# VH-VL binders against q10081: the designs that were tried, part 11

Target 1, 150 residues: q10081
Amino acid sequence: MSNLEFVYKYFNSLDVKELYDIYLLRTNVFVVEQKCAYPEVDEIDLKCGHLMLRNANGKLVAYARLIPEQQQTVRIGRVVVDPDERKNGYGRKLMLQALETSKQEFSSSKTFVLSSQEYAQPLYRSVGFKKCSDAYLEDGIPHVEMRLEL
Key: E = the ipSAE of ESMFold2; O = the ipSAE of OpenDDE; V2 = 0.75 times the mean of E and O plus 0.25 times the DockQ between their complexes.

## First folded at step 4 (VH-VL)

Design s20 (framework fv_temelimab; at its last look DockQ between E and O 0.66; V2 from the best seeds 0.00; counts 0 for: pae O 5.6 > 2)
Fold by ESMFold2-Fast, scan of step 4:
Structure s20 (fold): chain C 150 residues (1-150), chain A 121 residues (1-121), chain B 106 residues (1-106)
Amino acid sequence: as target 1 above (150 residues)
Amino acid sequence: QVQLVQSGAEVKKPGSSVKVSCKASGYTFTDYYMHWVRQAPGQGLEWIGAIDPSDSYTAYNQKFKGRATITADKSTSTAYMELSSLRSEDTAVYYCARDYEDTAYVAFDYWGQGTLVTVSS
Amino acid sequence: QIQLTQSPSSLSASVGDRVTITCSASQSISYMYWYQQKPGKAPKAWIYAASSLQSGVPSRFSGSGSGTDYTLTISSLQPEDFATYYCQQYSSYPLTFGGGTKVEIK
């Protein structure tokens, strides 16, 4: 769709404006909205791929990072949709593109994993993920591990 | 446009079962979880469980596990909640409510009108 | 399971008053949700993600809070605002609601 554009880049290929947009969105959701006091920016950002969804005005409306792991596994993290852009189905579009992009960029990928809070399980199940662990605490908040096999 | 229409009121005897329906329209039924919540007269809201209509995955409140069965029929866009071994304490209005699949932020955005289930001898 | 405690359980207020209701969780959560319910009616989604107003909710409503403590505020109470308000968490199963705060006319 010409109104929406997906862009995928590794850290060193990001320009300064893309980096600004990513950290602004992540900080506004994970730090300001969710009030998580833990470090949002980490060294994994330097070693993973960054998937961006932009609208017709060039605004970053959704984002996820794709982290290649051992055993032909890709971890999807930092899944976020701009608060002003929710209820547009961008989370689902983002997840579907994350799977497609991972298959293209990590040709040996057979397994996708992510850590999900309970409220986010419907989103991830909608694209094929299934719960594969009991609940555990991550930063004091209950999570479950979810998995998708190709 | 989005509507959730529930079945009519039921009067049941203790020990029997009841099955409440929730017919969805105005959206793609399989794209949203459907939750069931009840409210006893003069009391607050209590979550029973949920179903993902796309694959019939269910989650239940342990309080109701073994008594509540939640199902969905894709062909009629209808979700069901069956509660067995009814007690007088199960007298309540039962609501269905949908939960958007992009749920990082939204809980129950549309609710059915409610079904009164009265359990009395 | 996460327990939600709302305070007060009821309050009496006059049109034009500022009304504040609170919801406290037994453990930290990422998001709090609020519903408005009028007698004989189903609840309506009112505030989501702690501070975002559902479409059609008047701007006199606001939500705030983080971690364990959350607040719903009505800056200038109107006649149509007399209702019971429920908070809800979605951080852990089973999903739980607060006991409700009934906002009554004085």
Scores: ipSAE 0.303, ipTM 0.773, lowest interface PAE 4.0, mean pLDDT 87
Fold by OpenDDE, look of step 5:
Structure s20 (fold): chain C 150 residues (1-150), chain A 121 residues (1-121), chain B 106 residues (1-106)
Amino acid sequence: as target 1 above (150 residues)
Amino acid sequence: QVQLVQSGAEVKKPGSSVKVSCKASGYTFTDYYMHWVRQAPGQGLEWIGAIDPSDSYTAYNQKFKGRATITADKSTSTAYMELSSLRSEDTAVYYCARDYEDTAYVAFDYWGQGTLVTVSS
Amino acid sequence: QIQLTQSPSSLSASVGDRVTITCSASQSISYMYWYQQKPGKAPKAWIYAASSLQSGVPSRFSGSGSGTDYTLTISSLQPEDFATYYCQQYSSYPLTFGGGTKVEIK
């Protein structure tokens, strides 16, 4: 858990290796692990911020993207922890940092929203998010909308 | 060492209520959801509901139609499951089981020893 | 709710046999979990995320599957493996279990 490093960059500031690591992790989990074929890479990537958590070896162990929306709202998306690095608390660390980074990058932000797979709600609840919608399907997977007001 | 220790067996009359306790130790109680699952004699497993002890958020199986109430006491690291309007069909072993906080990726990794609730006239 | 159907409900096998248990979901799920239960005992987490073994689970066990169809396999049945196995989905509430597969000694 020592020597962890958070790096936040916008798309145009990502180097080739960083972009590779992000897309590799996202596709390995959301597409391959979860057996879900969908347009994983999208144009939102070009407009949002990218939060990366790396360990002492430089490995990308967790990732999220921060998407500013209207009404002082920030959407947190593509929250992912490397399958080999789970159960280490990285998810919670990532979410806490995501909130902090959002406050720094988007100073007027008060509302945070995300789409959670139903099984993943405990992670987001642990940092204060609350369910604010009924279940719906996103790419064939049950999700719920969650929100945090700060 | 993670341990979930449940209250003892109960014998109840139809229409009454039962409250089963699950005392957790060996870990941070508020870092894990606590689930309740029951198993009728010779039958499979049925999910009742769950609670986030950190804020007492609960989720229920609608099958129970409000008969089930799950609570948690952070001060004693104890979760409770109360089932009202008991019926003979509620006769089962009731289990508490914890669920990891981060992603629930490990599912129910630790279980209580179970509590037999017998409903009979 | 997502219904899980296990097959078979029971089977008789001998030590050394290859055993295969299937679990079919009424709709696509993201993760399947497996539990082992012995008489008079609470279930034990056995396989998570379809194919990952819990700590302490022998390597003769394996899990596979995707979408709606998942499988638990014991490559060579051992005496301690006689038990009931349950699949479980954590993709959607309410959480649901399969009906169980009792592995008995022949």
Scores: ipSAE 0.024, ipTM 0.645, lowest interface PAE 5.6, mean pLDDT 91
Fold by ESMFold2, look of step 5:
Structure s20 (fold): chain C 150 residues (1-150), chain A 121 residues (1-121), chain B 106 residues (1-106)
Amino acid sequence: as target 1 above (150 residues)
Amino acid sequence: QVQLVQSGAEVKKPGSSVKVSCKASGYTFTDYYMHWVRQAPGQGLEWIGAIDPSDSYTAYNQKFKGRATITADKSTSTAYMELSSLRSEDTAVYYCARDYEDTAYVAFDYWGQGTLVTVSS
Amino acid sequence: QIQLTQSPSSLSASVGDRVTITCSASQSISYMYWYQQKPGKAPKAWIYAASSLQSGVPSRFSGSGSGTDYTLTISSLQPEDFATYYCQQYSSYPLTFGGGTKVEIK
C-alpha cells in the first residue's frame, strides 16, 4: 500500500486498541490458523518492543516483537502478516524496519537472531539472515536459528 | 509479466549428463529462490533442490547428492540444473519454479513449461 | 525427511458431488500447500497456508487441517476440476510432495 505506517512502542506505551489488534493478529495466525494450542501470549510481551505495520485504513497488516538480549543481541519474534494481506511484500518491509528500529531503540545492538521454519528462510535471507543451527523442534515442528551480524 | 522459459527436450544415453536452463524475465531475478522439481511419466512430483540467485546458496534433496548441480547466472537471469550419471529412472519432465514467500505464504507461483529428458539406450 | 501420504490415489465422482482428498505428514508441520495439475501442464498453486485459496481458485475449494492431517475439499465437483492434486510441505528440507490424487469425472 502507498500509505503504510510503522508504529513502534515498548509494552508500557501500547494503548488498549493496539494491544487488542496485536493479540488478535497473533492468535488468529499462530493459534487458530496453525491450530496449535499453546500459551501464545506470554510474559515476554511485557518486556519487549512491539513493531506494527498499518495500512492507510489503519488495519494492522504485519507485526513483530523485538526482544533485547545480552551481548548486544536482539531477538525478533512473532513475525506475522495478516492472512488477507499476504502477497504484498509486507514481511520483507517489516523485517527491514525491525532491523532499523532495533538499531535506534537498542543503541548497542549488533546481532539479530530468530527462529525459523524452512519456508520462511527466503524472506529472512533477503534481509541478511543466515542459518546458524541444525534443525530443532519447537512445538513439534522443525525450526532453525538464523542470525545477522552488523 | 513473469515468465520462466526452459530449454528444449533432450534424449540422453545412460551414464551421460544433462543441463537444463530456465531463463527468468519480468521480475528481479535475485529477489526470489528458484526451485527444480521433476515428474516421471505418470508419476508424482519430486523436489530436486533450490538456489538463492543472490549469493548462490543452494539446498539439495539428498537423493540427488553428488549428481545434481544447481547454478544461477545473474547476468542472464538464468538458472541451471545439471544431473549427471543418468539412469533410465531419471526420465522425467524437469520444471523450474519461482518461490514466493511472505512469512506464512509459500507458493511456487510461476513454473517453467517443463523440459522432457528421456534417458534411453 | 517429512513423508506425505496422500489418499486416495485416484477417485471417480459425479458432477455436483463433494470430494475430499487427505494428506498425512510423518511429523507435525505448520502448513500444507496444495497444487492442481492438468495433463501435460505444469502444476498450479491452488491452496496455501493450509486453508487459503490462491487468486482465481473457485470458492467450492477449501483446505483444512493441522499438525499431521490435512484435507482438500471440493464442495460441488465441476467438469473443470478433473486434475491431479498434490499436497506439499515446506517446513523442512527436503521439500516433499504427496503422491497425488487423480480426480476423474464419471
Scores: ipSAE 0.350, ipTM 0.790, lowest interface PAE 4.1, mean pLDDT 89
ESMFold2 (binder alone), look of step 5: mean pLDDT 91; pTM 0.940

Design s21 (framework fv_temelimab)
Fold by ESMFold2-Fast, scan of step 4:
Structure s21 (fold): chain C 150 residues (1-150), chain A 121 residues (1-121), chain B 106 residues (1-106)
Amino acid sequence: as target 1 above (150 residues)
Amino acid sequence: QVQLVQSGAEVKKPGSSVKVSCKASGYTFTDYYMHWVRQAPGQGLEWIGAIDPSDSYTAYNQKFKGRATITADKSTSTAYMELSSLRSEDTAVYYCARGYEETLMVPFDYWGQGTLVTVSS
Amino acid sequence: QIQLTQSPSSLSASVGDRVTITCSASQSISYMYWYQQKPGKAPKAWIYAASSLQSGVPSRFSGSGSGTDYTLTISSLQPEDFATYYCQQYSSYPLTFGGGTKVEIK
């Protein structure tokens, strides 16, 4: 059997330990490791889907949230891989699964978008995303909007 | 296990071109960008550009755009950097280095041994 | 283009000394990386994400910083630590390196 497990849940279906795992990983990467003095947890978490990648030991190794938007669009956000688990290709696996899960959960979805830090563009391009904006600052950090059309 | 092996030293005349190779082994070649960085004698590191071997997407430092051409051959797991219209100031050690696209929290973790390119008349 | 300014450009130190190297970015960045380079050799990844040590790097090394200001510290300099250290930003293309700090024997 597969050594990796993908789990997808809306907020109200998350148990307390899943919620703890998600916020610990996100806070450690986006706030502590990336040194962003920014409130990471927001109310969108209550309204979106949460995609979790666990290893054979049940550890949360990668995560993304899927946000349904207007006009058959899904925004993929908070893409994160556990620092101890980098070099395993989990980010690419996560993104491919995010697309497949979105097709299942949001069957009318035709467009996927995300706000990418400039350095992270290669990950998203590897699964078909293309840059669709000039660089802009978000919390002082350079970002570009990226899009994938199905 | 992971190795990046570069071609040997080159001596070139001004106005000519040089093509440096970087053969990768020990990992899935298409899972990583290949970056090129140079270092002139006694100077610091300068990023030239990168290629995504999976789709041949390239990104260049504008300083080298138009003179540098980065390519990759999936069948041989080899990346190439060609620099045209060589000048004496292009004398440098040229390095390939792999970059990880996942979250880009991983630095250039493996480097080639370097290729000395000398431009002289 | 994000400019990285390292200070000092060189320093002389003795075995056992505490060494501090700084790197300042012209704009806020998410990830700062440090590389160690010895004469005639390729750079080695040393510190990533400002504070995480690359596998095999001795614990006497540490990194800190956020936003525009970053620091590499060696708590007790050893003979094998004499090298040039480069910071690098991974937040924006073109990728840029600092000018380097050469750590020399006193």
Scores: ipSAE 0.032, ipTM 0.666, lowest interface PAE 6.6, mean pLDDT 86

Design s22 (framework fv_temelimab)
Fold by ESMFold2-Fast, scan of step 4:
Structure s22 (fold): chain C 150 residues (1-150), chain A 121 residues (1-121), chain B 106 residues (1-106)
Amino acid sequence: as target 1 above (150 residues)
Amino acid sequence: QVQLVQSGAEVKKPGSSVKVSCKASGYTFTDYYMHWVRQAPGQGLEWIGAIDPSDSYTAYNQKFKGRATITADKSTSTAYMELSSLRSEDTAVYYCARGYEDFGYVPFDYWGQGTLVTVSS
Amino acid sequence: QIQLTQSPSSLSASVGDRVTITCSASQSISYMYWYQQKPGKAPKAWIYAASSLQSGVPSRFSGSGSGTDYTLTISSLQPEDFATYYCQQYSSYPLTFGGGTKVEIK
């Protein structure tokens, strides 16, 4: 058990250190570790909420962005866990908090969606998501769309 | 204290079916996928499929789809793999292995001891 | 399906040697895993996410690589390291393994 802190902020409320931590973590996982060659930083970052999970030492250990969409839908993206922290169950804790935070921040949210790499499906299924598309390639990597409805 | 204990060796005739069990203990059975992997004598590892015990969702390697059936019993924390229409090339050690998907975590952190299935006339 | 090619299929080495084995994927993958298997035993998780050691794995082991090319290195081979090593991808179904590299005593 850890003394964990969840922090949720829109882009304009992020301080410089939070922004640094987010892009460092995302770059280390998506670009350095997974070698996704496409631009990691995009304009959606400016228009969505950012959910951070920090440990007792203040280290950013997990992150996701929450994107409000039409039809009472929230898209959860850029879900990442620090490579040094992966055996701590932080991905599941992050996803459960993402659902709760979305309900609090986006009134009337009823549907949650995400694009999952095939290997990550078990984690998302464990918090209630179900596959709703055939596999498709994104940056050459197989993905499936997943949905959770309240 | 995590353990996966598999059923004993089987000798089967061509055309028959075999059902191998894998009893899990030491963790919450429904929190992890259970995978099945086989290894023919002197050969490498081949993934058969997996089950999510929480809702019985299954994923299969297409090479085994239609012949392999993976099931799970939550009340006994036991996963099963049944393979039908057995051929001599199905002779292999069959392993169960648990998978945990926390973004890059090793999918097979604990393995059963293996069950030798021999298909011969 | 993603094909994984391991090189070499077997090698002979002496205690104290530096050993490197490679795994090449037919397309870019997100995560590469390595397993150690000794004769008559189930495989053991050894390295995850290309470079992270499983608990209990000696520090003489290391993993590296990204995209399509990955390596497992043993800096100073010990008697207990003689085994077959398998790489595995977890990016796409079906999950696939490399053909294995048997590390034998010289």
Scores: ipSAE 0.211, ipTM 0.738, lowest interface PAE 3.9, mean pLDDT 87

Design s23 (framework fv_temelimab)
Fold by ESMFold2-Fast, scan of step 4:
Structure s23 (fold): chain C 150 residues (1-150), chain A 121 residues (1-121), chain B 106 residues (1-106)
Amino acid sequence: as target 1 above (150 residues)
Amino acid sequence: QVQLVQSGAEVKKPGSSVKVSCKASGYTFTDYYMHWVRQAPGQGLEWIGAIDPSDSYTAYNQKFKGRATITADKSTSTAYMELSSLRSEDTAVYYCARGYEDTAMVPFDYWGQGTLVTVSS
Amino acid sequence: QIQLTQSPSSLSASVGDRVTITCSASQSISYMYWYQQKPGKAPKAWIYAASSLQSGVPSRFSGSGSGTDYTLTISSLQPEDFATYYCQQYSYYPLTFGGGTKVEIK
């Protein structure tokens, strides 16, 4: 039996190995696999929380960042699942934990938002998010804004 | 050993309805979407719609909206597709297929064997 | 609705040939997916995310492309590869498939 472990840390609490794992996973998915041309690393990484999902072997298998915004809103970004692990339902588990962790870390949060690529909408809808914008381009890729209100 | 087993072939009259079942085994039924795709004889694949069994969220191809109803029974791990107001052009093999919800980088990885629905007078 | 156009609709080839099929989308999409279907059988997942092979797919298969144009290539055709190949987009609802490319024995 393998155990899944969720770990949540702000940037200053990340150790070097965790930082390496996060950027390796994000780069492999967003830059190498998805071929996004724009900078993957940004200043928001210094100001937000980092949610990590590890398997029993300690491998980082899924990740999201939680960004506190104005008006009791939390933005969930950089949602990624290791390409070798996508058949395991880790995306849904990650999103459910992101909501739970956000409630614990940002006690005033009432609204969750995210920018979804078109293909990812079913994942987010499965945990309660609803489309709240027309399609728009982000880094040249079609996205829609999605919202969950508690 | 993921397996999707569909109900048997049906012959229906124009104007009637058909309900096809797809029983899933070998995985947690609520972890994946169930999609329905049809293929008319000698033709290509056409997506009908999908259901998330965990909350019964459904998405439909607008071409079938109002005629197709997709449901799921978590207790039996079975998805259903009902198509009403049948016409001769609805004659096709109907497939259920398992889809990933994660970041959707993975396609429909397991398919049922197909159910032939023949609409004839 | 995103329209996917596959080219050619059919081709005849011999064992050992290099085979290339193309799928063009009516607008830019994120990733293309490919399925192999043999007569009387359900489709099988073959390539996902434009270029990643499904488990069990032989290394002679490859996928490439981005934006609107995507390609499936077989470097050295084998007897078991004679089938119809379908592309699919996952970027927009409704999900759509290409018309299929029949790879037939010459």
Scores: ipSAE 0.012, ipTM 0.566, lowest interface PAE 8.1, mean pLDDT 84

Design s24 (framework fv_temelimab)
Fold by ESMFold2-Fast, scan of step 4:
Structure s24 (fold): chain C 150 residues (1-150), chain A 121 residues (1-121), chain B 106 residues (1-106)
Amino acid sequence: as target 1 above (150 residues)
Amino acid sequence: QVQLVQSGAEVKKPGSSVKVSCKASGYTFTDYYMHWVRQAPGQGLEWIGAIDPSDSYTAYNQKFKGRATITADKSTSTAYMELSSLRSEDTAVYYCARGYEDTAMVPFDYWGQGTLVTVSS
Amino acid sequence: QIQLTQSPSSLSASVGDRVTITCSASQSISYMYWYQQKPGKAPKAWIYAASSLQSGVPSRFSGSGSGTDYTLTISSLQPEDFATYYCQQYSWYPLTFGGGTKVEIK
């Protein structure tokens, strides 16, 4: 949609309202909705970039963090779409923008990785990711590692 | 309006193959996985496998690996499930179902009407 | 593969009764999904993400649970609620369903 806005910032560039919006969305999905019993806020938040998708009303509708790793790799984490907004295709738009933003911000990066819950694999495959591990438990929940090569 | 329309009932002999079709309309066919699920008479639901129509990636329940082949034709928005080496235990209603691509969504939001496959000698 | 144990396998209840169906997973899962199936029809998505109702599902239905234990509740059973209800996980391949709970109205 032409009225959708993507904003990408490192932690030290986030303002108070952006921090509030990000943590509210993340806790509502990962802690309240998914009922995950692990620390949602971590020190990686201080060292990575934050990609926000807002609708025409300025509401944060989707979010992901972009984590530069070793060996020209970017890890995409904390992918979340507001539960009230899921029928709008924002997850796919977010992932496509995450790849584009990563190419712009991390020009030497050739590999993108993420840890996917099994049900989320279709979203990630739709933008080119492929499964590259057997299933493993992360905080008791089945995940698979997925990878995209440029 | 989203619709999944399946091919009609089939009667097959043991050892033969059956190919069921599922024609999708009302959405972008390549944006969602298409799943196949069967239900034997009076029994529960059993997942066979799925295809991502955008790149033809397939995932199968190991119970059906080697016998089930799932394909998709983007030009006609149609998914297919072929099951070979049929046995009487394969008698079931076969459903196609659309899976969400977005994180944390319902995996099967729309279902085809079902195709009864009867395997008898 | 994740085993889903659904209880009870069948129940009979009167209109207006509170009905509870449980689904237990052999391992922790992110979300439980519930489907309603009426005789001769395809299943319908009913509850997603453990507790969210699909559009058009009456508010007398609710879902709850996390980890390995999940519940579907009907607060005041109506005649149109006679059906078989299936739980489903999408956390681990192969995708698996519970054995179903047949709800019969007296």
Scores: ipSAE 0.014, ipTM 0.618, lowest interface PAE 7.3, mean pLDDT 85

Design s25 (framework fv_temelimab)
Fold by ESMFold2-Fast, scan of step 4:
Structure s25 (fold): chain C 150 residues (1-150), chain A 121 residues (1-121), chain B 106 residues (1-106)
Amino acid sequence: as target 1 above (150 residues)
Amino acid sequence: QVQLVQSGAEVKKPGSSVKVSCKASGYTFTDYYMHWVRQAPGQGLEWIGAIDPSDSYTAYNQKFKGRATITADKSTSTAYMELSSLRSEDTAVYYCARGYEDTAMVPFDYWGQGTLVTVSS
Amino acid sequence: QIQLTQSPSSLSASVGDRVTITCSASQSISYMYWYQQKPGKAPKAWIYAASSLQSGVPSRFSGSGSGTDYTLTISSLQPEDFATYYCQQYTHYPLTFGGGTKVEIK
């Protein structure tokens, strides 16, 4: 756990192995594990930044994408942790790094937002996000919008 | 080694309050939610509420709102659940349980040993 | 609040039997979680995310289901499996548990 590496790249800088690792992890968590039959890969992937957390063996253990939006806002999406690695606090480390990376890459950013499933709210609250909407359905799954102001 | 160690059994009078403690060790206390669950003798499990020790955010089952107060002390890695205005139907074993706060889907992966609270009538 | 109904409330079975326990939610949920509890002991996490076995859980256990209906199956019941099993949802607060299914020796 002590020899962790964060890597941040825009889509066009990803190599084939990185792209494979990202889509394998996202598909296994969002599509297979969550039993959700909706399109996981979308056009936003081509226009956003990709944050990867790798362990000492080079395995992708956690991932998030950083989407610059209007009005100095960054949306953090597709937050996933490898199911075999979930007792290591990687989700929290990933979110803290996502905030730091966003400040460096999108220096005008003042606001961070995300759509959270009910069970994931504790993770996001632990790094300062607060609920800012009532529950809504996204592909049949309950979500709430969460926000962090710097 | 993750351990949750709870305070000892209590016998209380109706109308009084009880405060149960849960001391955590073997992990970073602020990285996980602490949940409280009770079980009346011979009955099922009932969720009372939870706390995020990192910012003291709390969530309560509406049934216990106003009577239950959940707190945490980061310096001692200890969570507390206080239940006021005790009635005989509050007789139960009270458990603390660690909630996994990242994208993991195991909400209660470690449990305390339980604290029996008896409300005599 | 989301209500979880377990069926049956109790069952009697012999070593080697296949045992199936069901849990139905009053509305669609993302995941179901299962706990094993033995008399006088705290519950133990057993199955998470509907179908994933907690570390140390024997492979004779399996979980399945989606939406409102979920199942825990024991393919060949062993003496150490006699316990009460509880389902739980983490889709919406308040978190709720099923009423439990007691698995007893015949």
Scores: ipSAE 0.013, ipTM 0.556, lowest interface PAE 7.9, mean pLDDT 85

Design s26 (framework fv_temelimab)
Fold by ESMFold2-Fast, scan of step 4:
Structure s26 (fold): chain C 150 residues (1-150), chain A 121 residues (1-121), chain B 106 residues (1-106)
Amino acid sequence: as target 1 above (150 residues)
Amino acid sequence: QVQLVQSGAEVKKPGSSVKVSCKASGYTFTDYYMHWVRQAPGQGLEWIGAIDPSDSYTAYNQKFKGRATITADKSTSTAYMELSSLRSEDTAVYYCARGYEDTAMVPFDYWGQGTLVTVSS
Amino acid sequence: QIQLTQSPSSLSASVGDRVTITCSASQSISYMYWYQQKPGKAPKAWIYAASSLQSGVPSRFSGSGSGTDYTLTISSLQPEDFATYYCQQYSRYPLTFGGGTKVEIK
C-alpha cells in the first residue's frame, strides 16, 4: 500500500535535490531508454511548473511539466514514469493530478494539450484527451497532438 | 497482489460463439488496459485487441473484424472477450494480459493463466 | 501492419554459450519488447524499451537495437533459459509479435 504525495513547484522554488531527481528521471527515460540524442534540458524548464509524484519512501516515481500557453491553454510535457515503478498506474494518477493542479495554478485554464507518441495515446485517452492532428515526426518518432477541453 | 484469473476451458462446435472472462485483482482495474492474445497449439502469439476499462475504448486487430467483441465490467473488475462464428482454426489458448498506460509502455506485464478453446465437430 | 521477423526460428546451444536472437521490423518502430515463454506457461515480460530488463530478469540477458533491427542476447546460457522468446512492437495498432525463437539446451 503506497501513500502518494504530489508536489508542484516553479523552477525558482525547486531545491537542488528536486532538480537532481527530475533531470535524473527525465534523462534515464527520454535520453537513455528512448535512445534519443536530443537535448532533454531546455529553456522552457525555467518558465514552467514542475509536478512531482513521490511514493511513500519519498522516491520520485513520476513527473510532468505544466506550461501555460495563450488562449487559456496549458501544455503538459515531459510526462515520465520511473521504469521500475510502471506497474503501479502512476501515469494515469499523474495525468489526473496535472489537470487538477493546472486548474488551481492557471486560473481560467480550459484547454489542455500535449504531444503523444503512438503507444502513449491510451494513457491520455483514459483521462479524456482526444487526437486533434495527423501524425508528425518529432526526433524521428511518430507523434500526434491531443487536446482536452473543459 | 496482481492476479488475472481466466474462465475454464471450453469445447465448442463450428459456427458457435465463446465468451472468455478475465477477473482482475490486486490493482485498480480502470488504471490499465486489458489485452487479449491467442496462441494456437505449437504456434506463436497473435494479438486480438484491447479495452480501456475506464471509458470502454476498444482497439481490435482487423483480422477479427466483426467476430471479436471485448467488454469490461468495472463492478466486478472483469474483462471479457467474445469470439463468434467459430472455426477449427480458432482452436487456441486465449490469454488476457494487463497493459501499462505511460510514456515508455511495457504492454503486457501480467498475464492470465490462459483458457483453452477447442473448436471441433 | 508492422511485420516482425525473428531469426532463427529455433536454436540448440550448450550451457555457457552466447546466444543472440534477432527481430527485424518491416518499418521503423520506437521500441521493441521481448517476452519469455516456457512450455505450458503464459509469456512473461522480459525486456522493454529495447534494452531495459524487466525486474527479476538475470543480468546475463541484454537487449539492443533501434529503428528496424533489434537483438536479445544471453551472454552465458543457463538450463533455466530453455524457452521460446517473442519480440513485440507497440508503435502501431494492431500490435504484432514475432514468430518466436525456441532456445533448446543441448
Scores: ipSAE 0.015, ipTM 0.626, lowest interface PAE 7.0, mean pLDDT 86

